# Designs tried in a protein design chat: VHH binders against Rho GTPase-activating protein gacR (gacR). Part 10

Target 1, 191 residues: Rho GTPase-activating protein gacR (gacR), of Dictyostelium discoideum (Social amoeba) (q54xt6r319to509)
Amino acid sequence: MALSTITEREKSDIPMIIDKSIQFLLLEENITQEGIFRVSPNQKQLTDLKNNVNAGYITTLDGIDDAHLISSFVKAFLREMPIPLFTFDLYHSLVDCVINEEKYDCDKIKISNAIVLVLQKLPKPNFLLAKSLISLLWKISTKSSQNKMTTSNLAVTVAPNVLYPKLLDIRSLTNANATIEFIISNFNNIF
Short names: E, the ipSAE of ESMFold2; O, the ipSAE of OpenDDE; V2, 0.75 times the mean of E and O plus 0.25 times the DockQ between their complexes.

## First folded at step 7 (VHH; framework vhh_brivekimig_d4)

Design B3 (from c1 with Y100R M106F; at its last look DockQ between E and O 0.08; V2 from the best seeds 0.00; counts 0 for: pae E 19.8 > 2, placed apart)
Fold by ESMFold2, look of step 7:
Structure B3 (fold): chain B 191 residues (1-191), chain A 119 residues (1-119)
Amino acid sequence: as target 1 above (191 residues)
Amino acid sequence: EVQLVESGGGVVQPGGSLRLSCAASGFTFSSYDMSWVRQAPGKGPEWVSSINSGGGSTLYADSVKGRFTISRDNSKNTLYLQMNSLRPEDTALYYCATDRYGSGWFDVSSQGTLVTVSS
């Protein structure tokens, strides 16, 4: 279901279950967990959580305190959206900002400003969810000495779920990874 | 349909002032956050300033803080940029842009207004 359809139906800015998931993951004990966003949870628990959320039986995360389960649920939710978080329409515009860095004299501030302009074209629900997600990933990366998750590691596991063209090819993942890594690393300049 | 029309640009000497306007039509202006963006000759786009939909919260690029003031008049569907203490490096084509909200894209097009600061 499209992100705007969910937020309109719920009368919310961000899908409530995903907002709660991000807020749970922002807790200090979770952002310092080794391998957060990379370590796989118990797959039956993930499948059950997804099914219960889809059926409407779960609207909160009460009783769930496994960060690897919740981070995997966030990735699954993002992957299963019919239109990616950063949309098909903006894929090339975003990727070009990062890949064609010579256009901006390889200046991270100029590249970040160009990305800001592209992100202003996102629908509001997409922008607000992206801001919340990237904020979490940036904060996790500041704890990489403990959790072992650098911006590069986070981009590899997250980018395939949020930034891809309508017709995927092998280069699209490399471009998406580089772009999301840049956005995480420069969160404070972009958002 | 949806339009953004910038005006108020011109040639001024260093230290001078200009006020830019951006007239909006074809959409509910008061529902959108607005920004000013500039592009100097041979350079990429540069964010200048933003204002929220109600007008109560503003942000500025470091290069313009204390010299530029963004404002809006929702009753006139108009965004403003007051530019004081202008410098040659402020020379650029200035555009207004909108933050998109809701379930779809507004087609927002803009021609920009040229500001030239030279003696």
Scores: ipSAE 0.000, ipTM 0.108, lowest interface PAE 19.8, mean pLDDT 81
Fold by OpenDDE, look of step 7:
Structure B3 (fold): chain B 191 residues (1-191), chain A 119 residues (1-119)
Amino acid sequence: as target 1 above (191 residues)
Amino acid sequence: EVQLVESGGGVVQPGGSLRLSCAASGFTFSSYDMSWVRQAPGKGPEWVSSINSGGGSTLYADSVKGRFTISRDNSKNTLYLQMNSLRPEDTALYYCATDRYGSGWFDVSSQGTLVTVSS
């Protein structure tokens, strides 16, 4: 199901379950967990959670106290969308903002501004969810001394789920990682 | 060298119309998506509209949707922006840019074209 379909159905800015997931992950006891977004949870539990959410049996995260499960659920949700969070259409534009830095002799502010313009093309639900997600990742990165998740680590784990082209290759993956890392690192200048 | 030269700006009253042009050179124009971006005094840049390389797909900011029309003539290496029902809030310096350059990156030598909507 498309992101816009979900938000229209729910009459929400972002999918409610994802919003709740992000809020859960923002809790101090969760944001500081080592390997958050990297550590794999029990796969059966993840599958069950996904199925139950998709079936409409689960609308809240009550009773779930596993940050690794919830973070993996968020990643899976994003990856399973028919269109990536940052969309196929904007992939090259976003990536080009970052990988051509040297070519254009641009500083971080200029790159950020370019990214802002690209992001303005996103559908509203995508933009809001991206903002919420990247905000979470940025906050996680500020706790890297505890959770061992740097912006680089987070980018590697999350970028493939949110920023990819229709035609995947090794270069596209590398470029996406760099782009998401930049966006996380410069969250305050971009969002 | 990539060059983008905007023209067509001017002073108009609210409700008026303008047509902007962007002459492109130094690259294969027909191979690139193009965008219009504007910047009002004291504000950050704002994306206005985009058109794909073939001209078959267009996107608009909500603020201009229904009023502005982006088009291109690849045979002339020219990008256009038809602006109707202009409002004071449309007052800005308008730039064209390639999406390859990040939709916000334009030639620093480009002067843009000034659109002023005022009573």
Scores: ipSAE 0.096, ipTM 0.563, lowest interface PAE 2.1, mean pLDDT 90
ESMFold2 (binder alone), look of step 7: mean pLDDT 81; pTM 0.814

Design B4 (at its last look DockQ between E and O 0.02; V2 from the best seeds 0.00; counts 0 for: pae E 18.7 > 2, placed apart)
Fold by ESMFold2, look of step 7:
Structure B4 (fold): chain B 191 residues (1-191), chain A 118 residues (1-118)
Amino acid sequence: as target 1 above (191 residues)
Amino acid sequence: EVQLVESGGGVVQPGGSLRLSCAASGFTFSSYYMSWVRQAPGKGPEWVSSINSGGGSTLYADSVKGRFTISRDNSKNTLYLQMNSLRPEDTALYYCARDRYGSEFDYSSQGTLVTVSS
């Protein structure tokens, strides 16, 4: 089932349960967990969680302590949004900042500043969720010696769910991966 | 008129190497990102690699990372793909493409066949 039903039911752009999911994942025992965001949970548990949240049967995460389940739930929510987190309208602008780096003399600060200007055009709920998500991913990457999740690994698993064009083409995934990897790595300059 | 002409395909044994070239004309080559794309028998197109306009930044598909190297010579308007440690799975029609907006190609070459077999 699509998670768009819960967004309308809460009369908000971003359900509180997804924000609480990110805050749960920020706990030290979760950010150090090997393969966080990469390892798949029990698929039945994920399907049940998605259905129960979408139907309104579950409004909190009480009693759920499986980080792989919750991180997979976050990715599923992001993928199933009718408009991706970074929106269709900003896809090219955002990707061009990272892919066309010669425009910025390959200077990461200049590229980051260009990304800041693009992100100012996001709806406020999208910006707040993006900030929370990227903050979490950045913190996970700082623990990569323990959790084995580099910025590259995190981008590969997360980017397809948040940054894609309306019509997918042969290059969309790799462009999205590179862009999200840059944004995670430069979190402190962008957010 | 934009024109992209590739060369360097052929038959090679597993573990071998091959270098593809793509000669560009009809546009300011040094202003564009360029890509290599391949299409294996019975499959759709697969992006292989991209390079920015100045040549300082490169991207690779996971399937070729560490084995293939994209490069360009803007003084000769030529794009290259060095392909090492070739596998039978690399057998495909390879073509170069001019990259529009990083997400789509507006011009591509016809392709050169690379066959990796014993």
Scores: ipSAE 0.000, ipTM 0.112, lowest interface PAE 18.7, mean pLDDT 83
Fold by OpenDDE, look of step 7:
Structure B4 (fold): chain B 191 residues (1-191), chain A 118 residues (1-118)
Amino acid sequence: as target 1 above (191 residues)
Amino acid sequence: EVQLVESGGGVVQPGGSLRLSCAASGFTFSSYYMSWVRQAPGKGPEWVSSINSGGGSTLYADSVKGRFTISRDNSKNTLYLQMNSLRPEDTALYYCARDRYGSEFDYSSQGTLVTVSS
């Protein structure tokens, strides 16, 4: 199901289950979990959670106290959308801002401004969800001494789920990782 | 229980074409990445192609790029692999696989045999 369809149906800015997931992950006891967004949960539990959410049996995260499960659920949700969070159309434009940093004199502010212009082309639900997600990832990175998740680690784990072209290859993956890492690191200048 | 049933294999001459199908059941098909993996006689399993849940993004091994096309019909819970310009080295048992949220796969137990021979 498309992101816009979900938000229209729910009459929400972002999918409610994802909003709840992000809020859960922002809790101190969860954001400091070692390997958050990287460590794989029990696969059966993840599958069950996904199936129950899709079936409408689970609308809240009540009774679920597993940061690894919830973070993996968020990644799975993003990956399962028919269109990536940052959309197919904007993939090259976003990646170009970071990969060709010399175009902007390798100035982080200039690169950030260029990214901002590209992100303005996102549908509203995509933009809002991206903002929330990247905010979460940035906050996680500030706790890297505890959770061992640097911006680089987070980018590697999350970028493939949110920024990719229609035809995937190794180069596109590498470029996406770099781009998402930049966006996380420069969250305050971009959002 | 997750079930994956492949079909469409057979014997074909070099340069020929085949279309494989995989019927999925026991899970929400539209919520999973799907892949094709093959195993040639005497060799280990080789990843062939993957497709995301919505079908908008695809990935191919270099050995099959430009010749094979992966697709899916979520309304029919079916995964497809169109194989064109087949070569003898494509001879293998082809498996349908469900991706486990990234790095793990659920494989079919049977597969469908593709034999490319003159």
Scores: ipSAE 0.012, ipTM 0.276, lowest interface PAE 9.1, mean pLDDT 91
ESMFold2 (binder alone), look of step 7: mean pLDDT 83; pTM 0.834

## First folded at step 8 (VHH; framework vhh_brivekimig_d4)

Design P1 (from c1 with S50R S103E V108L; at its last look DockQ between E and O 0.07; V2 from the best seeds 0.00; counts 0 for: pae E 17.8 > 2, placed apart)
Fold by OpenDDE, look of step 8:
Structure P1 (fold): chain B 191 residues (1-191), chain A 119 residues (1-119)
Amino acid sequence: as target 1 above (191 residues)
Amino acid sequence: EVQLVESGGGVVQPGGSLRLSCAASGFTFSSYDMSWVRQAPGKGPEWVSRINSGGGSTLYADSVKGRFTISRDNSKNTLYLQMNSLRPEDTALYYCATDYYGEGWMDLSSQGTLVTVSS
C-alpha cells in the first residue's frame, strides 16, 4: 500500500504503527541494543507480525518487547512500499549531492543545503517519515559505543530499503549507502 | 575484515537454473549462520534463504521454497544457492549475508551478483 494512502486513511502524518515502532525503538533499553537494525529476528515472528498488521489484527505493539523484531518490521514496511521512501524520482538528485563531491567532508554545509532543496520536493508524508526515521538513526548512532551501530553500519542496513532507483545496478547500493550515511550524520543541518 | 564475494550470476531463460557462490573471509565461517538476500529492480531487498552454521538447518522465503536450495562447504568457506525453475520475478542482485557475533548480524555491503531471467 502506498504511503499516502495509509496516511490518508488514518488521517495521520505518518503511519501510526510506524510511529509507534519508532517511539518504541527510541526507548533507552532498545536504542542501546547491540546490532539494532542489523540483527536478524526470527523470520517466522517477523512474517506473523507483518501479516497481522496488514490484516488489521495488530494496531499496537503491546506485548512485543523485541527491538530487533520491531526494527526489522520497520525495514520490511519501508521496502515493501510500492515507492521507496525517498521516491524513484529523487534518487539521482539525492545521490548526486553526495557522490559528485570527492571530498564531501570538506563542505558539509553546502551538500546539506543541496539535499534540503531536493527533500523539499518530497510528498509531505514521505518527508515527515524520513525526518522521523533519520532522527531515530542519528540518535542510534550517538549510542554506537553500546549498540555498535555507527552511521556507516546504519546506512548499510537501512539505505537499500528507502533509497533505490527503478533500474537497479551494482553501483546503486553503494551510492545509496553513502548518501544515507551523509544524511544521518548531518541530520541537524538537513532537518 | 569481513569480506563476502558473490559469483555465478548471469542471464537465463525462464525455467532455467543457476548456481550462486559466496566466498567468505575475515571471520570463522563455520561458526555463523549465512543468508542470501536479493534486490530486484525498483524494489527493496528481500530475504531469500538462511542456513545454520553446521548446514543441518535451512529456511526459505515462500517465494523460492521448493525451487532454491541453500548449502555450504565450511572447508572451503563458501556458501551456495542452487536456483532451479527460475522465473522473471527472480531477476535481482543477489547478496550473501552473514550472521556474526551470535546474534545474526547482516552485512549487505557486498557488490552482489546479478541474476537476469528473461525470455
Scores: ipSAE 0.015, ipTM 0.353, lowest interface PAE 8.0, mean pLDDT 89
Fold by ESMFold2, look of step 8:
Structure P1 (fold): chain B 191 residues (1-191), chain A 119 residues (1-119)
Amino acid sequence: as target 1 above (191 residues)
Amino acid sequence: EVQLVESGGGVVQPGGSLRLSCAASGFTFSSYDMSWVRQAPGKGPEWVSRINSGGGSTLYADSVKGRFTISRDNSKNTLYLQMNSLRPEDTALYYCATDYYGEGWMDLSSQGTLVTVSS
């Protein structure tokens, strides 16, 4: 279902189960876990979690203390949205800000300001979820000496789920990775 | 409460025609721009067409221009896609949504409508 449909039905800014997932992952013990967002969980556990959430049997994360399971659930939620988090319409606009940096004199502040203008076109639920997600990824990257997840590592694992064009090719994936890496690294200038 | 129910898909030979319908309920249909989106097996979603809330402005992906026609009937809360000169590349599950680049929806209770273009 569309992100806005979920948030309207729940009377929330972000789908509640995803917000709870992000808040769980923000705990110090979770942002320092090696390979967070990269390590795969037990696949049966992930499938069971997805099924129980979809069926309404669980609405909280009570009793789940596995950061690799929850981070994979977040990626699956994002991947399965009918329209990607950053939308199809904004794909080229966002990527062009980062890939064509010469247009901004290779200046990170100018590039960040251009990204801000593009992100203003996101629907409110998409913007708020993106802010929450990128904030989490940025915080994880500040602990990379412990968790081994740099901004580059996080972008590789997360970008394919949130930023892609309607017609995929290998260059699209590389461009999306670079774009998400920039957004994570410059979180404080963009959000 | 918001629902979008697609219908009109089926199996058709290349060069054939189909008309898809999307019945809307649970919101003020006439206030929203509407889109058709399609997803071929194993591929990401592809935007197909958009029509503004009043029906006076339409937009098409290059791959379908001249072959597909989007329309709406606000008195019946229904969105349409007339698909002519169908090609095997048009094979996909077709969905309607309220806004492709903004707050686009799919009703999670909806299966979309499958179009298969094959001999």
Scores: ipSAE 0.000, ipTM 0.095, lowest interface PAE 19.3, mean pLDDT 81
ESMFold2 (binder alone), look of step 8: mean pLDDT 86; pTM 0.866
ESMFold2, look of step 13: ipSAE 0.000; ipTM 0.126
ESMFold2 (binder alone), look of step 13: mean pLDDT 86; pTM 0.867
OpenDDE, look of step 13: ipSAE 0.007; ipTM 0.341

Design P2 (from c1 with S50R M106E V108I; at its last look DockQ between E and O 0.01; V2 from the best seeds 0.00; counts 0 for: pae E 19.3 > 2, placed apart)
Fold by ESMFold2, look of step 8:
Structure P2 (fold): chain B 191 residues (1-191), chain A 119 residues (1-119)
Amino acid sequence: as target 1 above (191 residues)
Amino acid sequence: EVQLVESGGGVVQPGGSLRLSCAASGFTFSSYDMSWVRQAPGKGPEWVSRINSGGGSTLYADSVKGRFTISRDNSKNTLYLQMNSLRPEDTALYYCATDYYGSGWEDISSQGTLVTVSS
């Protein structure tokens, strides 16, 4: 179901279950968790959670305290959206800002400002979810001495779920990883 | 529903100071960039200042730079505008608004708080 349809049905800016998932993961005990977003949960538990959420049996995260389960659920939700978080239409524009850095004199501020202009074209629900997600990933990266998740590590596991073209090519994954890594690292300049 | 309620306006002499507050409810305040907008008598609305959701980045209209300071307290769902060195041209009805990513305000209070700078 499209992100805008969910947010309009719920009268919310971000789908409720994903907003609750991000808020859960923002707790200090979770952002310091080793391997957060990288370590896989029990796959049956993940499948059960996805099915129960989709069927409406679970509308809250009460009683779930497994950060690896919740972070994997977030990635699955993002991957399974019909249109990726950063949309197909903006994929090339967004990636070009980071990959073609010579256009901006390799200046992180100029690159960040170019990204800001691209992100202004996102639908409001996509922008707000992206802001929340990247904020979480940035905060996790500030605890990398404890959780072992650098901006590079986070980009590798998260980018494939949020930034990909409609027609894949050999460089799609590398370009998406580099782009998301830049966005996480420069969160304060972009959002 | 989004509710934004301003307070702190009043009458002040030129050179004086006022601090405006904006109490927010009905949305996750800490997720939104916020702006102050003003409307002088007989004129259209004018953007004054913006602060990002975390409070670390601020922007000001040229007409108020160095005199006004925007701030927020996310624990109290409150936006502030400290106005110093006030001038008669700052006389306006002041509104707070959510600011969708620098594209302009989306939700603006209909009430506002009046600031009158007069000798």
Scores: ipSAE 0.000, ipTM 0.139, lowest interface PAE 19.3, mean pLDDT 82
Fold by OpenDDE, look of step 8:
Structure P2 (fold): chain B 191 residues (1-191), chain A 119 residues (1-119)
Amino acid sequence: as target 1 above (191 residues)
Amino acid sequence: EVQLVESGGGVVQPGGSLRLSCAASGFTFSSYDMSWVRQAPGKGPEWVSRINSGGGSTLYADSVKGRFTISRDNSKNTLYLQMNSLRPEDTALYYCATDYYGSGWEDISSQGTLVTVSS
């Protein structure tokens, strides 16, 4: 189901189940979990959760106390959308902001500003969800001493689920990782 | 030194199946996401599938979704690709690749394994 369809139906800014998931993951006991967004949960539990949510049987996360399950659920949700979070149309524009520039500290503001301009083209639900997700990832990275998830680690695990072209190749994945890493690292300058 | 050795390629008829393997060494295999990439003759590299470190999260290119299954056995340091319903357009050299945290994709330096789908 398309993101806009979900938010329109729910009359919400972002899908409620994803919002609840993000709020859950922001809890201190969860954000500090080692390998959060990287470690795989029980596959059957994940499948069951996905199916139940898609079927409308589950609308809350009550009774679920597994950060790895919830983080994997979020990734799966994002990947299974018909259009990636950052959309197909903006993939090259976003990637070009990062890949074609020299990565010097003095250029970070320039790159961030360019990304801001590109993100303005996102549909409102996409932008709001992206902001919430990247905020979560940035906060996770600040706990890297505990959870072992740096911005680089997080980018590798999350980028393929939110930023990809219609036709995937090696370069696309590498560039997406670098782009998402930059966006996470520079969250405060971009959002 | 990081080593990735692919195997399992061969000649198969359309609609057939193959299972590829990638033996990994020189790094903590269970800590990293892994991918399959392929390169057809005269074409650039194409990403095929990705699996996270624990094996519970998988991604597929649209061209192989529903036909290919990526998996891993961390106890054996081995990555797998089950390929079903093979098509002529699946003909390519298949490579195993790893994502190292902080460095992104490693250069593909392995020889790959050749998959030929032909009647």
Scores: ipSAE 0.014, ipTM 0.261, lowest interface PAE 8.4, mean pLDDT 89
ESMFold2 (binder alone), look of step 8: mean pLDDT 80; pTM 0.810

Design P3 (from c1 with S50R S103E M106F V108Y; at its last look DockQ between E and O 0.05; V2 from the best seeds 0.00; counts 0 for: pae E 17.5 > 2, placed apart)
Fold by OpenDDE, look of step 8:
Structure P3 (fold): chain B 191 residues (1-191), chain A 119 residues (1-119)
Amino acid sequence: as target 1 above (191 residues)
Amino acid sequence: EVQLVESGGGVVQPGGSLRLSCAASGFTFSSYDMSWVRQAPGKGPEWVSRINSGGGSTLYADSVKGRFTISRDNSKNTLYLQMNSLRPEDTALYYCATDYYGEGWFDYSSQGTLVTVSS
């Protein structure tokens, strides 16, 4: 189901189940879990959760106390949308902001500003969800000493689920990883 | 440093077969489960198959069950994916991932090998 369809139906800015998932993951006991967003949960449990949510049987995360399950659920939700979070249309524009800069470490503000302009083209639900997701990832990265998830680690695990083109090539993944890593690292300058 | 290098991709007709390889280095290969993941055009990553460290247990996504076979050679630090009865919907970038650290870490850092199924 399309993101806009969900938000329109729920009359919410962000899908309720995803918002609750993000809030759950922001809890201190969860954000510090080693390998959060990278560790694979029980696949049956994940499948069951997905099916129950899609069927409307589960609207809350009550009784679920597994950060790896919830983080994987979020990734699955994102990758199963018909259009990626950052959309097909903006893939190249976003990636070009980062990849074409030879010395992006020295020009972070310039790159951030360019990304801001591109993100303004996102539909409102996409932008709001992206902001919430990237905020979560940034906060996770600040706990990397405990959870072992650096911005780089987070990017390689999440980027393929939110930023990809219609036509894939062997560079698409690498480019997306670099772009999302930059966006996470520069969250405060972009959002 | 963990290094995974995929190979064996190419263009095949529907019903054809390919065998993918993943060369692993930088960790004790025989101690960890391994997986194949793919990303099709216009879609997010999809888990394809997993094999335990010893090779005695395998899992498959429903979409590939009965057609694909995952295997490994621990003496060569290599993971394999035999793909038979290929379909156009199998067209994707295929890459291997490891449950490194013994906790089920899924490594998406691999570059992958492209499989194209078309008439």
Scores: ipSAE 0.000, ipTM 0.271, lowest interface PAE 11.5, mean pLDDT 88
Fold by ESMFold2, look of step 8:
Structure P3 (fold): chain B 191 residues (1-191), chain A 119 residues (1-119)
Amino acid sequence: as target 1 above (191 residues)
Amino acid sequence: EVQLVESGGGVVQPGGSLRLSCAASGFTFSSYDMSWVRQAPGKGPEWVSRINSGGGSTLYADSVKGRFTISRDNSKNTLYLQMNSLRPEDTALYYCATDYYGEGWFDYSSQGTLVTVSS
């Protein structure tokens, strides 16, 4: 189901379960946790959570306090969307801003401004969710001395779930990682 | 219980070789693409190599092409990385991970084994 359909049905800016997941992960005890977004959860717990959410048995995260489970659930939600968060249509436009940095004189502000223009073409629900997600990842990166998750580390774990072309090749992973790393690092200039 | 357990790390001189192993249990190993990832001291993680579930397709980062060889033995549930012509820049914590390419998903990863290349 398209993200716009979910947000219209819920009459909200962001799907409720994902918003609560982000609120949980923003707690100080979670953003300082070593390996957040990188460490794998108990796989049965993740599968059970996904199934219960999809079946409507769970609409909140009450009683779940495992940051690795919740961050993996967020990644799974993003991956299972039929169209990636940043969409297929905008993949090349976004990647080109970062990969072809010489077009912008290698100027991070010019690159950020180019990215802003591309992101304005996102459907509103996609833009709002992207803003929330990247805000969380940026906040986690500010605690990298404790959690060991730099912008590079976070990009490697998150980018494959949100930014990929219709036809994949191995360069797609490298390009997506670099692009998401730039967007996290420059969150305040882009969002 | 899903487990990925490495062995074969250690200290080696420049130009030397090491072979890393990653033994899998608690899941159907032959159904997963697998990757090796490394993290140098003070640096972020770097993808090293990938092998598909059947073992017939391999990919390598440019930094290791021609020196490293990924392989797997599905009958032993084991992933391997043969590392030749090692350089000080290869010093890192090496870990294996399940890698469902196209899904962008590392569901299981190991704790890692330290490889130190120094004279």
Scores: ipSAE 0.000, ipTM 0.141, lowest interface PAE 17.5, mean pLDDT 82
ESMFold2 (binder alone), look of step 8: mean pLDDT 81; pTM 0.829

